# VH-VL binders against C2 domain-containing protein 3 (C2CD3): the designs that were tried, part 2

Target 1, 169 residues: C2 domain-containing protein 3 (C2CD3), of Homo sapiens (Human) (q4ac94r1171to1339)
Amino acid sequence: SSGLLDVGLRYRRSPRTAEGVLAARTVSISVQIIRACGLQAAAKALAEREPALQFSATVGVNASVTTHLSFLPQGEQRRTHPVACSFCPEFSHHVEFTCNLVTQHCSGEACFLAELLEFAEVIFAVYHENTKSASDIISIESCKEYLLGVVKVPTKELLIKRSGITGWY

## First folded at step 6 (VH-VL)

Design n06 (from g3 with heavy chain D31R, light chain S32R W99T)
Fold by ESMFold2, look of step 9:
Structure n06 (fold): chain C 169 residues (1-169), chain A 121 residues (1-121), chain B 112 residues (1-112)
Amino acid sequence: as target 1 above (169 residues)
Amino acid sequence: QVQLVESGGGVVRPGRSLRLSCAASGFTFSRYGINWVRQAPGKGLEWVAIISYDGSNKYYRDSVKGRFTISRDDSKNTLYLQMNSLRTEDTAVYYCARGYDFWSGYYFDYWGLGTTVTVSS
Amino acid sequence: DIVMTQSPLSLSVTPGEPASISCRSSQSLLYRNGYNYLDWYLQKPGHSPQLLIYLGSYRASGVPDRFSGSGSGTEYTLKISRVEAEDVGVYYCMQGTHTPYTFGQGTKLEIK
């Protein structure tokens, strides 16, 4: 009841296959966006404030999920393919965020990735995108994207868990 | 109800700078990506730049990249376009246009009246 | 960059008769959410542009039902079932699927 999104996080080095050389100076944070559930309750709650959602809250939402790391620029944000008309969509989406083991502070001092991960989060935003409805009444609101929920998964456990983090959030 | 009002246009010589403003009202400014679109005299429409709703993503057409900077101040409900190193081909009416998407604009549902920028020697 | 090509570039129509404008894109405009982000705008003489049609076929608020949009992928059409004097101006299609967003060359509609 308290979970919205089934995700997994893993922390791996980024080998180079074409040259057979491992890129030891960079790592990847692998993010899996597996599936969501409970979206009807979220859509119904939002429909109390957003009349354009009343139909979707009954029959299903057209869901997509954005994801990004809190210490990376928002331009590194990624987005799943949409899944139409469902309250329990399956995304099976894989993302890798490439990170340097050592990075630069704005002051010019070096910072290890581990220092960033201690306080960072992977942020997921779940949206409904209205589709063409069966009704003949079309408004600008029916073309809006509506935020159903935000899930934040702290990255600090990646510092100690070798198999990564997985589960419902 | 939704209103966008541009200002800051004028006549300048090549190589100079101007700062355009777009004052927004009648909607929650912080939920929308906003665009600049321009139209040279007697010509068609040309998209210039977009800034996402939270200001974190900015995109420019190639011909202005590195010279123009789009920005927003949500406390003042105002969009800006800093135009440096202006060229004669930048002469146009500049419109601000509201994008629909929370993250970035796909289509432009409300437009301002435009402000004229003339770059001539 | 996606090239948008309109046809015809100029159209002279007797009031009450239909009009049709086509728009082709150099690439599919299908976005990952299953929609084609193709808009139609009208710029009346001396005015800023106004949105007529979005997502290929949806009318914007306040647009008369004599305007309709259709098409998918790379080919789109705007139709006016009965042209009226207020419809005079330049019509632009625009793709909003990929940055940089790009407009067609425009189609000037005149009353004859």
Scores: ipSAE 0.000, ipTM 0.458, lowest interface PAE 19.1, mean pLDDT 79
Fold by OpenDDE, look of step 7:
Structure n06 (fold): chain C 169 residues (1-169), chain A 121 residues (1-121), chain B 112 residues (1-112)
Amino acid sequence: as target 1 above (169 residues)
Amino acid sequence: QVQLVESGGGVVRPGRSLRLSCAASGFTFSRYGINWVRQAPGKGLEWVAIISYDGSNKYYRDSVKGRFTISRDDSKNTLYLQMNSLRTEDTAVYYCARGYDFWSGYYFDYWGLGTTVTVSS
Amino acid sequence: DIVMTQSPLSLSVTPGEPASISCRSSQSLLYRNGYNYLDWYLQKPGHSPQLLIYLGSYRASGVPDRFSGSGSGTEYTLKISRVEAEDVGVYYCMQGTHTPYTFGQGTKLEIK
């Protein structure tokens, strides 16, 4: 793999008070995306196929990171703010995912969050947006993202470790 | 520390020319797009022009097209604004501002102190 | 051009009290990546503008957490949870999606 991502995961059992009755049946998974490093290798690899990335592969990528819990809907995906022109971006990003303590399978059977976490993972995807620090594209919607890498962190340790999961991945 | 220092402002008559400079320091100048933003006396902010990191792309507000030219000298870490055919409505404090281009969008994270341009008869 | 409309244009606030400024854009500033390209700038009296909030809700470096940006699409809000004397100045929203980049009219914040 090219590059590393410094992340932290924490399991918070205390429900949000603002959610009222629903809060009693939810917990929070706290995700910290601290920084990345070594993104140049990934950028250079991409630049071999995409000449337009040669500049970014030399001076720095415009990086952002998406976070997704494997057992949550895709719509719950979160994204960091972008960090410009760096192979070692510092995000210092924090996000919390609200999780139901009990969910239902398609069969109608109840499934506890602990069961999900045993086999779940947090999926981080690091993206680059190739820009030239000048506007006037035909359509902003036509801009292309480049995937630099993916990190998957198992959540099973959250069931055991009170301090959570931290480190470079 | 990122610094942008404008210079070249002054008092000129309509139709005359003026060249502004913005000296940059504290960052790799050639990696960033740079903007000019102006502010008329007692008025709000008004974007004027942008030049891309490599100087290959330049964009202007309509009211200055054909009259103003933005340029850069990376060897000197300096941004320029050549202003020709100046009009009274060009009177303003001119700021240079460093821009970030993220996902085809922009914001200005650092601003200079500004230089004053006065166009009057 | 995208028209940015701020409200109010001026407000006087007692220190310690909250403040709220609205910004509306004539077009959506939300990109497919989920970011809103709406920035807030503060120009303190006698000073240059400074970046306060970028991409709708992210605080620039050194910006106190009493400042918060929210909103999406065409409606945005800057909030100050408890105004301090140092918060006096003119606040501008700006769209960063298309040239020409356009600012709101500015909102002058004064202390009572």
Scores: ipSAE 0.015, ipTM 0.603, lowest interface PAE 7.7, mean pLDDT 88

## First folded at step 9 (VH-VL; from k18 with heavy chain S56E, light chain Y95W)

Design q4
Fold by ESMFold2, look of step 14:
Structure q4 (fold): chain C 169 residues (1-169), chain A 121 residues (1-121), chain B 111 residues (1-111)
Amino acid sequence: as target 1 above (169 residues)
Amino acid sequence: QVQLVQSGGGLVQPGGSLRLSCAASGFTFSNYWMSWVRQAPGKGLEWVSGIYSGGETHYGDSVKGRFTISRDNAKNTVYLQLNSLRAEDTAMYYCAKGSWRYLYSGYFDYWGQGTLVTVSS
Amino acid sequence: DIQLTQSPSSVSVSVGERVTIDCKSSQSVLYSSNNYLNWYQQKPGQAPQLLIYYASTRESGVPDRFSGSGSGTDFTLTISSLQAEDAAVYYCQQWYSTPYTFGQGTKLEIK
């Protein structure tokens, strides 16, 4: 909600059967992560409680974005490469999620992808990766990351819109 | 070194409330999924609740509507508010850290020492 | 919810012997080539400790005598050359979807 993320969502049907034992027919959900803006406000708000962020909140953040499709296992999240020192990074990043058209749940009942999309979301999280400072002694702090914001885009409009979903969120 | 230090348990009457706390150190707390897992005396493990780095909460069916998980990233602390307690909520409650940085992580590489909650009349 | 069933419920074995513990899932926990199944060890009076994740990957510091195998719905934890310190309860756990669930546990005793 703070800041903005420019994204696009689309899906494509594929006649090719996915490789693997359990796949029968698959669909790819394509996610474009184009750019962000307004990250300085988020960085400044976080820096009020995280002194290590004060420099980055002034000069620019090292932003990256994770992407998760809400009905897939948590381990299927994806991540952009970081864009250094910017409050308006350009990612120009594309990810694809392979989804079965029909899947089976715990009850044994078949579930169509369209039914999942009615209530699902694509979840984007924007992180700043802080570089090691000379004052840090702990090795974990050299890899320290800070959540700047979360954006959730409902997927139900993919069922309706021929060209997919695009825009700022 | 990763540490999870728990507090807040005790004896409570049915219908009562408790708040459990878990203070974390040795890792970037704000980047990780945190969970509560409980174990009734002589029984197995039950996942109770989890909270993602972005603040999204998830609950097991047996506690949904009665328990509330929350986190304070400035204090590196995760909380579990236990309301409307029942005898079947009697258990050792563990906090646990997810292993992956970011939104979701479902295997728990570090655990607290546990906090006993006893619900009896 | 995904139900996990372990067998046996209990086993008594001598030091140096081999033990296998099975975990069966009510539905597949395999997605995108990953099996979302873990194994934990819990000694009396202690918190659980992660042994294996993604069905077969040993956690750092876990001895080579512990190994995991299986895919889809059927999984096995194997302890070769059992040590006295391995006496514990062992749990499988899925993280394919919430609510995350555990097996009922297998108690391993040393004769």
Scores: ipSAE 0.083, ipTM 0.664, lowest interface PAE 5.9, mean pLDDT 82
Fold by ESMFold2, look of step 16:
Structure q4 (fold): chain C 169 residues (1-169), chain A 121 residues (1-121), chain B 111 residues (1-111)
Amino acid sequence: as target 1 above (169 residues)
Amino acid sequence: QVQLVQSGGGLVQPGGSLRLSCAASGFTFSNYWMSWVRQAPGKGLEWVSGIYSGGETHYGDSVKGRFTISRDNAKNTVYLQLNSLRAEDTAMYYCAKGSWRYLYSGYFDYWGQGTLVTVSS
Amino acid sequence: DIQLTQSPSSVSVSVGERVTIDCKSSQSVLYSSNNYLNWYQQKPGQAPQLLIYYASTRESGVPDRFSGSGSGTDFTLTISSLQAEDAAVYYCQQWYSTPYTFGQGTKLEIK
């Protein structure tokens, strides 16, 4: 609600091998983190609770974005490099998640990727890193990173929209 | 220095209710996932529930619909409300801190001392 | 839910000896190069303590005699040169997906 994130999602099935034998049943979920805007409103809202953000809310935030796919382990999140001092950063970041078309449930039942994508999400978290480069190296503390916002993009349209999903969220 | 101090245990009858508390210090509580893990007498560990820093909750199958996890970031405290208690809920209940921030739990790097809940008629 | 089965259920060994504890998962907890499996130690009368995460990475302050290995569905905790203070119950735990689950535990006793 306080800002927007421009992202793209794409899904591709594994082709058959050149030998005509069925290839491994994998697909790639491509995630593009293109840019953000409107981050000043988010920074100002946080500055009401976090006095350390007052300056950044005026001059620009050091933004970075994490992304993960809701049915993959949390340790598979990916993160952009930070973009310094901007309320409209350009990330131009690309990540791919390899997924099997069929996976096993705990009970041994097969679960198709399409069933997971029906209810899954790609989750983006936008952060401000309140740190100078020298200060960040010297002062490693968790309280120097602030969550500006969260964007969740449902994956269900990937099942019917072959060109993928793009836009502002 | 990370500390998790638990309270709120006791004896309750089947069908009763109890609220457990876990007070945190030594870290920025509001940034971290908090979980509850229980251990029935003489038995192994069972993950009960977890809550993100932003309040989204998750539950183990055995407690869904009966237990409610919540947090008060102003008080640096996570709670577990135990309702419709059954004999099989008798256990030592531990709170545990996730190792990662915000949307991610990570692994459980710090644990509280435990509080006993006994469900008996 | 992902089920974890440990073996042996109990073992009794002497100080200075080597012990291995196995954990078998009902499904793979590997994605790419990461195994989402942890090991915890619970000494008598204490809360669990983290020993190993990502199957093989020791938590800070854990002695070198503890090591984890394995991948996919089969994992092993090894304690080399056992010490008296290692008497405890050891649990594997997956964090691949919620609900997170633990093995049933392996009790390690000192002769």
Scores: ipSAE 0.491, ipTM 0.792, lowest interface PAE 2.3, mean pLDDT 85
Fold by OpenDDE, look of step 16:
Structure q4 (fold): chain C 169 residues (1-169), chain A 121 residues (1-121), chain B 111 residues (1-111)
Amino acid sequence: as target 1 above (169 residues)
Amino acid sequence: QVQLVQSGGGLVQPGGSLRLSCAASGFTFSNYWMSWVRQAPGKGLEWVSGIYSGGETHYGDSVKGRFTISRDNAKNTVYLQLNSLRAEDTAMYYCAKGSWRYLYSGYFDYWGQGTLVTVSS
Amino acid sequence: DIQLTQSPSSVSVSVGERVTIDCKSSQSVLYSSNNYLNWYQQKPGQAPQLLIYYASTRESGVPDRFSGSGSGTDFTLTISSLQAEDAAVYYCQQWYSTPYTFGQGTKLEIK
């Protein structure tokens, strides 16, 4: 399945005291998650394997988007608020990632953020939260999530094209 | 109560294959990062592979191209397919649960009982 | 890959004594005030058990005598007053990036 994820990327330099010996400055990378479209096709595809999603595949999904920078700890993944019952949710969500201008490779050599960004990617994943299958509405733990699609975007592309990516599975 | 029950493993010749299973209960399985960690006899722990709820997979260098992690969220089970097995793959294999939902949680709060894989001629 | 080196590799200590185990990472595992470093205890014939996560947060059910400290590349697990049941192998583990890696382990024996 395919759809459109509309995102934006902005860079803001901020003079901060670096936590590392090699870094004296940081950059804030702002990722804007604007909207996702075409989620019904993905939901329908999943519903073939997950009968519990048949209803959502017809009326709308409860979508959220996770965002991760490939060169940051995976634990720093961020998530949008869920948008209920829509196949074209508008999130209007901003995620900020603080990055050091200079980092240290495993080899011990210094690496500039620009070099990292040349080979890095932003990973987006769109999830559906199936509230209908939850035994306890008040318990997030009981709510099941289903992956609707994943989009990996090279950061270099986002530097050139600030918004608009297509193609998730 | 969180439980991870493992099955599979056994004795296999070099070049052979095995499939390990880890059945999870007591938590919303589909929302958690799951991993396999192995321990050679008398040796330390080695992270083998991990799989996110969405199916993204990660592998240690020693097993890339040979091992495949997968999951069936409907069955609350994570699998490890071991192909092209070598003597150095001989180990106790543990499945492990990431602590936090919706994240690549790399600290493991619950572990399976382990399953022994022995690769020998 | 991030390498973790523990010290000592083995130690024998009497009950009631203080024990410290060090773990050094080849690169910083600190980001945004979070240290992506954990400690595990493994008793003979058992699966590992989580003791400390984020370098200093004690897992639920873990006795107060266990504590973790450190930041960046240098970490320490401390047992303030060793008990007989603490005989085990202890491992540090980073999850700053995949592949996740463990220290080689520290075997703690009771005198």
Scores: ipSAE 0.624, ipTM 0.868, lowest interface PAE 0.8, mean pLDDT 90
Fold by OpenDDE, look of step 11:
Structure q4 (fold): chain C 169 residues (1-169), chain A 121 residues (1-121), chain B 111 residues (1-111)
Amino acid sequence: as target 1 above (169 residues)
Amino acid sequence: QVQLVQSGGGLVQPGGSLRLSCAASGFTFSNYWMSWVRQAPGKGLEWVSGIYSGGETHYGDSVKGRFTISRDNAKNTVYLQLNSLRAEDTAMYYCAKGSWRYLYSGYFDYWGQGTLVTVSS
Amino acid sequence: DIQLTQSPSSVSVSVGERVTIDCKSSQSVLYSSNNYLNWYQQKPGQAPQLLIYYASTRESGVPDRFSGSGSGTDFTLTISSLQAEDAAVYYCQQWYSTPYTFGQGTKLEIK
């Protein structure tokens, strides 16, 4: 079995503003998270080893998606809002990452963003937040989250208008 | 208050195995990134492995394929399974808590007391 | 992997004096306005303790005499007025990318 994650990536060059050279040397990469499908199968598979997910695997999961660009710090990971009780959630979410046109590798050599994007990946992870496992119903911090699936997609594939990602589960 | 209490470790021959445990309290364990960091005797710190709240794992190159990080959120415990141990794996091993919930966090605000692993013939 | 090099490797300083420890990264650990570099203090027989994160933000409970500065590839930990209890090994650490890496450490001794 496999799931589908519908995503998009847009490359936008920052307009030259009067505020300086920085704007001319950066671009914005926009990642769109549209929808995820196949979450029930993923939840059921996970429920085999996590009995606490048996109920959610039947009625619906509370899904969120994290997004990370492989050449950016992990701390810059972004997360969608959660969509409650759905096996095919629509997120309609977008995240923008500001990227420098030129960076330096460990070797000290200059690296252009175009080169980075040629070899970079976008990492998507789909999580379920189990509210029933929370010891305190009023505390969001008590909720447990579970990884339903993860997929790594080359940025070059997304730039050539591949938005449908299958096999993440 | 946040506490990380470690157990396991000890003396083992090369090629042997050990399992380290780190029991957490004082915070919502399941929402945080946890890591293992080791320190060879008289040497510096080396990041070994990390595990996200949802179970996603990361490893240092020196231990990849030999070590396995896992967690039991019901028990508020993170584990490190050490297989195919080598002499160079001899170190004090620390568990460490990431600072931010629901995110990768590479700065560690709380540490366990450490457990010693000695690999020797 | 990102390599961090600290300097000096060791230093002996009298109480009340200013101390600076440098950390150089093999590549920039800056993204946007955040430097993904931290500083830790490790006293003998103890686990490391977080001092500074994001290069310049002091952890809660850390004395004001500790400060971090720098950006990109060059960072500095400063102790404005050294106290006897500050004798320890200090480490910089990057989390810009995995694997996370530490500097080799700087041993600070009190004269």
Scores: ipSAE 0.531, ipTM 0.846, lowest interface PAE 0.9, mean pLDDT 89

